# Ledger of designs, part 29: miniprotein binders against Putative pumilio homolog 16 (APUM16)

Target 1, 332 residues: Putative pumilio homolog 16 (APUM16), of Arabidopsis thaliana (Mouse-ear cress) (q9fie9)
Amino acid sequence: MANNNSFSMSTMFNTIQEILNEEPLTVPSPPSRGGYSLFHIRKAEMDIQRIFNFMTGSEDLKDDISVLDTGTLMWMASLMTSDCDYFMVITTNKNGSKTLQKLMGMSDDMDVFFFEAIMRLFIHVMTDKYASYVTIQGMRVFQQDKRELMYDQILRYACFLAGDQYGCIALNEIITDLDDPYYRDQLLDIVANNALLLSNDAYGNFVVQHVLKLRDSRCTRNIADKLCGYCVELSFKKYGSYIVERLLEAGDVPMATVVLDLLACKTEMLIRLARSEYGNFVVCKALELTNEILTADLFYGLVNRLMPYRHLLHRSPRSKIATILDSMSVPN
Short names: E, the ipSAE of ESMFold2; O, the ipSAE of OpenDDE; V2, 0.75 times the mean of E and O plus 0.25 times the DockQ between their complexes.

## First folded at step 13 (miniprotein)

Design r36 (from r27 with E33K K34E; at its last look DockQ between E and O 0.76; V2 from the best seeds 0.79)
Fold by OpenDDE base, look of step 13:
Structure r36 (fold): chain B 332 residues (1-332), chain A 85 residues (1-85)
Amino acid sequence: as target 1 above (332 residues)
Amino acid sequence: SPEEILKRAQELIDKARELMEEARKLLEQGDTKEALELLREAYDLLYEAWELAYELGDPELIWEAFELMMEVMQLLDEAEKLRKE
């Protein structure tokens, strides 16, 4: 019984709706400015500013981490993670993120603070250019129990992250750095199961392209199976055309899947594709890659379908297809 | 070697930047066809550099290549608009 964990479009929409309907985590009211004397408030404010300057300062300050005692580091970690806005200001800073990554894994007790902050702000951290690397570092250095909980969040939000301008890169890095086959295979299955949706997305297409480059035979086959019958439609689109090119490059089975889709379409559609803005590159790539002895049947299939219409292809934006076809015409 | 991979990735990015700049000039002139060919070539170079960046595990290079790929997509959108006008 193959557990068809087909994350349907409805599951993605429901996940997005759950994220959007997650009430803004009531930022725990900053600890009530109760009876702290003006001196303690000023000292705390000075300490916060000093920590910020330390965390976001130039690389020369990084050597100073090794000089700090464990108690001071624990205090800093506690203070940085006590306020979500303050933590976000540090972690979204290029230097702040790098400094946090260095502090992570120094102590299990300190890592509790960082883990809790990341988990509270998980989507915000994972959808930021610099903060996402704090999570990625946590996935490397935290205790196994914390990493498992983080993996569960990544799996839950994988499709959402794939559709985000920063989350897509973070997801690709996680997929690449994943040493755990169990979680890696689940992420690859999510990408494959949602390949059509992601291939049509402005950011999700980069996840599909990256996953195809990893050359996981199971995942690559599953993506090809999910995109079967859609390769012609995708090839007309700016993002989709690159997906189809990556499928052509991914191996013999994906290449055959693409070419068979091109051969199965109506002649008018194939000629329209070959003359189209993006589809001409796909058809050209298909001809170039199939022009080998082992794929000669696929190549000649394309050539035979296109050859009667070569005169229309010479008027296309790219004459490369026409040039290939003309090279095959035996001079009469 | 990592140094050779980094050098290759940078050469690809530099060449892609040149093609993108040429494409931008062609778009300003209304030559959308030639611009599209250059943008497509630039994207392919950036994609190669991007995959090399993942092989190196260099976040700065990953982001540079990705941001340039996104810029290519924006220039393609501009080219599409100019063709409809």
Scores: ipSAE 0.843, ipTM 0.943, lowest interface PAE 0.6, mean pLDDT 87
Fold by ESMFold2, look of step 13:
Structure r36 (fold): chain B 332 residues (1-332), chain A 85 residues (1-85)
Amino acid sequence: as target 1 above (332 residues)
Amino acid sequence: SPEEILKRAQELIDKARELMEEARKLLEQGDTKEALELLREAYDLLYEAWELAYELGDPELIWEAFELMMEVMQLLDEAEKLRKE
């Protein structure tokens, strides 16, 4: 058995996925709209099946939440969060997630139940398409002390979430909404510090692309620094090529970093890149974006390296690089 | 405005779906290089729409764009496999 030096997003994902794949033995059917009775909640007691039917029913019916007294809502919150299976069955349902989001923020005392359930099940919630929006809603409406504890968990699991199909979207929504500089900068630093690993991941690349679009100058510079020396390698790859393109688009400094990285490799390697399946798009975009007066040194640096070999690039008729180089031939 | 952003994102998604359908037909014909060009263009449109959807805070639009981007990635894999044969 060998233990390698790098943490693998795939290995951690597989371990957590095994835990998450345990299914409830029995799940109640969602009710029809006609099967819901709001008045039974206020008359006496509601069992978990009635709570499930209420929570997972159509969103069109949920404007009736305002007629429930606080005691009934507190009892519902307590019972639905009393068992991990109850909470997960409700929150992984599209309507259940939306209904719970409406209940959140109504009462700080009731929110304690939701917060504790979310924190107990944090990874399970954050890696589900619908349940993850319950956490996102909590970060919008819970009291500050609860939100700070939730941010601590986000920071702890950021790389794992970034590598998850559903977690990467939820993480990006949190990044988009995050306005607290203390937590925002820490989260962005985690993404930047792991940018090379994430850029090659099937889902993590979407987190890197999203943060580059934010145009946060510090984060963009940190990503560029971490990827410096790797831009050619990345540009040969399906996911990596998009990261390099996003970096070229992110501003003058990251664009210069990429182009200088391209110019630092041997000319034979640059030509291989320009002819490659994904790298040709990177080289083309680099030429297009540097074709301005203030970046003329970068542009002609690329042109001077490519022009002697334009016949090899011309023989790739789908490459726009050859077209650009041909347009620079001496007139006549 | 939010209405302009939503309209733009929907237009980008609609165009990307057209390019993806055209790319699928090209893959059936074995023209993998032209299919790759259409798929790269579709991805760029979807990426723009996806980021607009985050700006709107519209989960349905975020997921629609993301799932299409993942579908483009699958088609790119298919194109690569066919080209190497």
Scores: ipSAE 0.749, ipTM 0.909, lowest interface PAE 1.1, mean pLDDT 83
ESMFold2 (binder alone), look of step 13: mean pLDDT 88; pTM 0.877

## First folded at step 14 (miniprotein)

Design r37 (from r32 with E37A; at its last look DockQ between E and O 0.82; V2 from the best seeds 0.80)
Fold by OpenDDE base, look of step 14:
Structure r37 (fold): chain B 332 residues (1-332), chain A 85 residues (1-85)
Amino acid sequence: as target 1 above (332 residues)
Amino acid sequence: SPEEILKRAQELIDKARELMEEARKLLEQGDTEKAMALLREAYDLLYEAWELAYELGDPELIWEAFELMMEVMQLLDEAEKLRKE
């Protein structure tokens, strides 16, 4: 008779939040289900509070992990992962996350508990500033079969994570820390395939910028191909302008893609861009990076289109574009 | 060396903070164009520091640089509002 005592840890979650927030949360009375003496409930509550204090306590408790026997660690892991709300309280705590990361990889049997909890709460863990590092650590230290299942979840939710304020950083750290080329390439393909969407997003743009800095030739080319024809539009935007600058810096092919988009647009649009709040930096960067012998055709293409309108560019006294154009005007 | 990378990243962050503080003062004075130019420069420094932080694998430095980049974006939003008024 497996007593499925679903101890509703909602009461303890509330008590822990009460301790953390100093606001008296009305702890709902534990449901008076059967013959567990008040003593067993109090002991379980005390044990959970002790675990919480241990997990979230100051760094001085770190030395205590080395003193704990394997049976005690397994019991703690089992208890911490027995309730989703309790696990989330520990993992979202700065010290709790760090302590969990230390406990991970100590034993395959213990890692089962952590893996199962992470997988049940995958989005919640990955969209939290501190809890995401528990997943990242799992990707390092868990057995291969568990890591593969975690990769499948990351791939499934990659675009969602890229658009989240914490998930975007966690995703970038995973991309950077990935030793498996197969999963890394799939993740890079997802970023590249969604490059236009991510480049227009407040958080997704950081994923695109980071991926472009990794200088994966296949991924960089795929991003350039996806953004082809959109570089002018992106350059008017706050986030998009940085994406276009990163493309200019990413290599000759991406740089050529950007400059060709600038050259393909109407002259009125190019002048509007060069005078715009963000687009002026993009046009300036394009001129600076193309002012080389190998890219002279691209440089002169831009110069020739902008030169007739240099007088409009001088009205923005801080535009380096006008200075570049004036340096090319041979005094007649 | 890791110590040299960390030092360089911190120097970039410190300079970015100085530029952000100057930009705040310029926004209060109504010099939106100069403020935005400094904020753009601050962002570029923070981006360099942020990429160095990934090279180091230092989560605290990654988050510091990222949070400052987000703060630059907020200051740019303020500058855009002031320019429309």
Scores: ipSAE 0.832, ipTM 0.940, lowest interface PAE 0.6, mean pLDDT 87
Fold by ESMFold2, look of step 14:
Structure r37 (fold): chain B 332 residues (1-332), chain A 85 residues (1-85)
Amino acid sequence: as target 1 above (332 residues)
Amino acid sequence: SPEEILKRAQELIDKARELMEEARKLLEQGDTEKAMALLREAYDLLYEAWELAYELGDPELIWEAFELMMEVMQLLDEAEKLRKE
């Protein structure tokens, strides 16, 4: 009865599917007991359309779930996961997602249905704004063996998810919740090892930025190492410039890595960076953060390279590069 | 503490929206340099709010901050286009 997702669905799901390519239905009838708002579902045989209406109904529907008996809930779980389209229509709806999250964890037997549906549709679920929270909830409440299989899939598709508008947010939620050191370290290593690619991506940069905020010193060092030699290139770019600013803010070692990259390029290139749409913010941040007694060598390294050209840096009234340089007396 | 974090995040978002509106007016006037500076400041506020939203575990706030950061990116593209004219 399983409807394999061998066919294209939505435009966005079709694109994802192209990238990836490349078993009972004897369920108990819904017995009735409880609330008025659920009366028709509990008193009569419910077709899939009525289940859709129930699951996707008002936001307060979650409060009515506690009055449904186990037989009714098991029947609903079986039917709504019996077809890929059923599951996706329910889970991609805001209320449907919230209602399903309330059903998850109530019964290990019910959870098997949800787990199997999620795994068959993993990429489609993880790249949807609302359905992805069903997966996240599963990782909170499912048995450990199921959670481990889900983590394996997350590790496999981490870079793909990071590059997706909805996937990047879902991945960050998983990174935030993940306490298992074995899976956490592997996921963080995947992000760090791909940091250059992700930092240049419209959505992947948000994953790198989030990971840098975790204050995981090992992961931060790994990211800095992978971006070493690329900080000037990144600083010319809209998304890359934010990554470089986050590295400057992440600690003394990442800051030194960035500034040494800036100092390693030719003076002509450094001036072009300081004049550029996005690089000027990076150079300004580097000057501000190194303007301390312990980092004076880095600070004056930058100042000495920029000072002869400070007249070219008076372009923006909000830019502080020229102001910092004008306030300096630099011995030669 | 969670209530204080929520209040802080909302204040950051409110300020960012103000800066974005000021930036839109500057783009209309052709002052792309000032607009880009305000947009970068707005992004920094939104980034802080976004990370606070993850700390709270508040999906609505996460998405609000994220969508605003994407709007800042769109406005930066518009500012860049106007500069190159």
Scores: ipSAE 0.738, ipTM 0.901, lowest interface PAE 1.0, mean pLDDT 83
ESMFold2 (binder alone), look of step 14: mean pLDDT 89; pTM 0.891

Design r38 (from r32 with E33D E37S; at its last look DockQ between E and O 0.78; V2 from the best seeds 0.79)
Fold by ESMFold2, look of step 14:
Structure r38 (fold): chain B 332 residues (1-332), chain A 85 residues (1-85)
Amino acid sequence: as target 1 above (332 residues)
Amino acid sequence: SPEEILKRAQELIDKARELMEEARKLLEQGDTDKAMSLLREAYDLLYEAWELAYELGDPELIWEAFELMMEVMQLLDEAEKLRKE
């Protein structure tokens, strides 16, 4: 059976560095009748430089794609996908990506070229700011059989993509658009199963935060379960602290999970957390969100642990924890 | 309602930019604790705007909010370093 990862990461890295290190293609001065135009072009005149100019040029200076004949468009699709470097130069350009997205979905026959190029270069495409939107568009407009193959690749590389600065945004867009329960539940389960690792990651935390915002109660419960016992550790960290805040906001059960974690640690650790660079925000939010009749046991659990040490919490001039504690009556 | 969502997201981003600028000045003055508080508030506004941008399906707005969130993360790194000095 064929290996579904046809490129080495080293080869992909070298190719990208070579492209980035090259001098840019010189764009000729636009002629008055269309230096970027493919309108009425003959097949013998079509070359890759004209395609580069058309695909990457300003919309103001090129023909509307919808007025080009089908033969011209098929020729373009064939040539621009005939070489991995051609495809990547076009799709990593902001205008090139936008223009390709307009071509996609116009013809199932033309889409075969785009699909095959995307799949051949999947990691390169998904880790680029602009090219990743070509894949996202494909998942919106391609035939179902192609979309299913693309989702299989997303599932395979989900954690790698989540750790990439561009891949995490692309993955979130795919999660937002995903309406097939089979692929949606699998992808959400991968995120939840890896929630601790992702929550500590500079980019993966954005995937966890986005998934929590989806308001999927099963996924939120799964994330809370996987992070149970780790909320104090996460709250000391820049990225982890935001995840814990999102759990506190996600509903009564995730909130209780977090607060019970806070209450389960030794008092000296809870005080260290409340005084820390990031943990103070978590403790403050926990107090604010539990300060209601239905959660009074959680609220006073925190207050009773923190109140004897409120003098240490005032040592941070802008800590809201001390102001909340000062607003409480002393129990009699 | 898409126009209302866009207006709300822009208002959140505008306020976050104000908080970030104030935080930058506070870092220059050495008031690290106040700067971190403002940066966390700015992040919360940007997070809301970022999620609204996903709801709109607006890539430019998604990236604007995300890049600002990354700038907040960098400013938090600077604030943390100043506190440890």
Scores: ipSAE 0.758, ipTM 0.909, lowest interface PAE 1.0, mean pLDDT 84
Fold by OpenDDE base, look of step 15:
Structure r38 (fold): chain B 332 residues (1-332), chain A 85 residues (1-85)
Amino acid sequence: as target 1 above (332 residues)
Amino acid sequence: SPEEILKRAQELIDKARELMEEARKLLEQGDTDKAMSLLREAYDLLYEAWELAYELGDPELIWEAFELMMEVMQLLDEAEKLRKE
């Protein structure tokens, strides 16, 4: 009695929520409030508000950063990163994120503050539309040792990020910007190894689509191998149908993999696919892309299987599949 | 050139928006099959623009294309619902 522990995505989400619900690392109690006069508290509050206004202000402040002395910049960096909630308010703001990105790489000493804040809030930053670009900029401008630690976090959370509405885009940008072959290849291997899971996900499918467009021959082959035998099933699905189309476009080997899966299925299944909401586009795309001299065997394989059932494919007077098949029928 | 790529990406997005608007009108008219075909075409245009945006490294264009792709997905869900009724 094999316990099929169906690791449902809900269990992974719950486990990640349990990990995220692990007790907040006890922020060491702020040093005992010595009698900071009400004046010092008000000054600090005013300074925090001034920093917020500066960071979230209009882009015209570009010129103002260049005029700030190093001591002021270090002080600002220290204050912005001293509180996680305050840092998140700045970094999730469109202008705040852009301003942070400009401050990064100006000084290694200042970058320590930004790096520590990003690492402490890594998932929160990477799963936000604007804050993720702070991490992406850090991956460009930080020292190598910091970038390596950030890469390790990206690798660790790659599948989680791929399944997030903002994380998927950030991950694609990181994959595109990666200049280190070692980390790039590991990310591509993670995507390839999880290709079936990601191809069925509302956001992960965009990562697979993007990676297939990069035309990495090793990764493309690995994805095709992982999706082999599943192309028909994927082609019935909303997101999966686009993955199969991207495989058809990715080169001769991936295209052959898809067409061979279509040819290996039962005739009833192929006709069902060709008549389905999404599968009709996949079958049409497969016919269009294989209608070349080098792929003639694949094309005629599809045509020969579909042709006897062309009358069932005329659901819409605009069936492209039917039009292709009718164009091949020699006028008697 | 980067300017030519940007121009091409914007032309693709503009055309996709036109197709999406036509698809919305077709859904209101109950022509779900034609609407789905236009939405699929719009998605392909947006995908091309989206990949051009990554080539440019333009975050605003990446997000515009992605958000429109997600909107196409929503319109496809509406089309699927109308087919079942």
Scores: ipSAE 0.849, ipTM 0.946, lowest interface PAE 0.6, mean pLDDT 88
ESMFold2 (binder alone), look of step 14: mean pLDDT 89; pTM 0.888
OpenDDE base, look of step 14: ipSAE 0.845; ipTM 0.944
ESMFold2, look of step 15: ipSAE 0.735; ipTM 0.901
ESMFold2 (binder alone), look of step 15: mean pLDDT 89; pTM 0.887

Design r39 (from r27 with E33A E37A; at its last look DockQ between E and O 0.85; V2 from the best seeds 0.81)
Fold by ESMFold2, look of step 14:
Structure r39 (fold): chain B 332 residues (1-332), chain A 85 residues (1-85)
Amino acid sequence: as target 1 above (332 residues)
Amino acid sequence: SPEEILKRAQELIDKARELMEEARKLLEQGDTAKALALLREAYDLLYEAWELAYELGDPELIWEAFELMMEVMQLLDEAEKLRKE
């Protein structure tokens, strides 16, 4: 039941391509035999260069976009979106991205050009530091029918984007801004359903961490459920240990899930975790957060397993765990 | 308020940069255990700042905090390698 070709992307893109191709033509006067073709090519190259320089120029030296006439703006929109290279060169430039974002939302007719270009190049746009903000802006200012098609693409490529160094940040921005419950819930469900794979990824872990910080109770519970049984394994790992810490901090249910995972492993493994370079921080956080009357069974479950090995915890590495255990000593 | 959130995020980033610089010195001196602890603390500060930056909707701040977090992860790799020696 994947949404592959349920609505023909080719049909929609063909319609948008047809609109792009309807722009009025101006033909330069041919200077001589054969020279018309060369002159026309050089003029078109100069026009692209002028638009590029304008779009990517410093804000201090750039003309105010709002004072340009509508015909000029439409001409610029049509030309910069007429070729994938033109669009990508402009949008992957920091100033080009910012300038294009100012043009978006000014006119529904212009927005058709921008929408088609974004959809044609969706993955390339979303995996670039600056171009991805053009897509984010479109989701803020385009008409609802366009925004829904863009969200469908986000849902389709969510895991791929999460694994990209630029895509993960863009995806997090979209998650933060997303106010439509239908798309928000679906996107959060995709992140939660893939939480184990993402938590082990160099960039995907940042999406899981961000989603946990949102404090959406349903999503947090779903992530905890998917990671249940894996918290010890994750806690030995550089990225995984941060995911487990975020779960410990996310609420009582995810905290209990983590601590029960820790308590379910053999004492030998728990001690290895407590002495490991990343796992010691997880065990310490678990002790600190469960040290309350309502979670006393979890706290003392950990303490009782660790206390007989306190001497080892003092030796390698010198950790706060041993200090916590020392504070629990009672003579009687 | 947005101005209070921005100030807090910048303070967290500034503190994290200090911890990272101290950790770099400790790595040069071979004190990998203390360096790891400082890098872990720096990451936690950066993570908080990063989430505040999302709340502000400030792309510059989001990327500053993220790039520093990635730098911390690289330093953790270096600390791990030195500790195994």
Scores: ipSAE 0.763, ipTM 0.913, lowest interface PAE 0.9, mean pLDDT 83
Fold by OpenDDE base, look of step 14:
Structure r39 (fold): chain B 332 residues (1-332), chain A 85 residues (1-85)
Amino acid sequence: as target 1 above (332 residues)
Amino acid sequence: SPEEILKRAQELIDKARELMEEARKLLEQGDTAKALALLREAYDLLYEAWELAYELGDPELIWEAFELMMEVMQLLDEAEKLRKE
């Protein structure tokens, strides 16, 4: 008669919430021995502080985790995840995050506590430098059902995360580590569909640059299509100029898209771009990359438009454009 | 090899740091045009290192390269201000 005491995780969570949310259970007033309440509070406070010190302590923790029994680890996981503020203090700590990542994947039962805490605090975790790696680790080691729910949150907040100083890196790491083609393709589609917005953003531009480096042919084409007609405007901008350079490097189709935009603009605009602070690098890169037999039409298109104005380009300090144009001029 | 990739990434970062320091000195001297060219080169080196860091899966290297790219962007903002004055 194996008593399958299925300790429902809901019962453990409720019991620990009852311990932390000591609203005084109206237990009929046992006789007023006032001494017990202060001792229980001090013990709970001491246990919380001990867990914090353990989680945020130095790397010697590997040996300490290996010595802890499963029951103790489950209790610690439950206590750490029972309070959102306490969980955030641990997970935003460099060592706390690393220790959490080591505890994840040890047990499916323990992973429920971490998963639930991450899901409750999803944006807060994903927009922190250290806490985001707890989510990334969860996406590696959690059961498939939990990973799917985390992917749904990432998809929902992808543009928001891409525009955050820490979220953009976390999103790039997730895109890189994604073994599931279905979720990866959806993230790439979100980036591509918002490519113009992200390319103008201080942090979103790093997501576009990273995605272009992954060399996904579908995504690269979709980004080029979304940025078509905007490459000249982007090339004047600090962040946008790097996006346009990454498009030039991304393959023949995106390179052609950029060069065709440069060729479609008014001559005055092209000369202004070639003389601009950031646009001169883009025009130079376009000339350097198109100076091949297969792209000779694009190269000569640029050269022919710039050549009449080479004297204006020589006035731009350190512009390689003038040097390229002079190399094409037949010596008189 | 992973060790060769790490070595290459570190060489790129070290070279970028040198260029950034030279650019900072040029900005102090008012040579904004030279500073901008060096900052652009530094950024390209850091971007290469950053992509190598993703290939390695090294979070510390990813963050180091990213933080340096952000520092380049700040130096570019300083250069833009000096040109308007």
Scores: ipSAE 0.826, ipTM 0.936, lowest interface PAE 0.7, mean pLDDT 87
ESMFold2 (binder alone), look of step 14: mean pLDDT 89; pTM 0.877

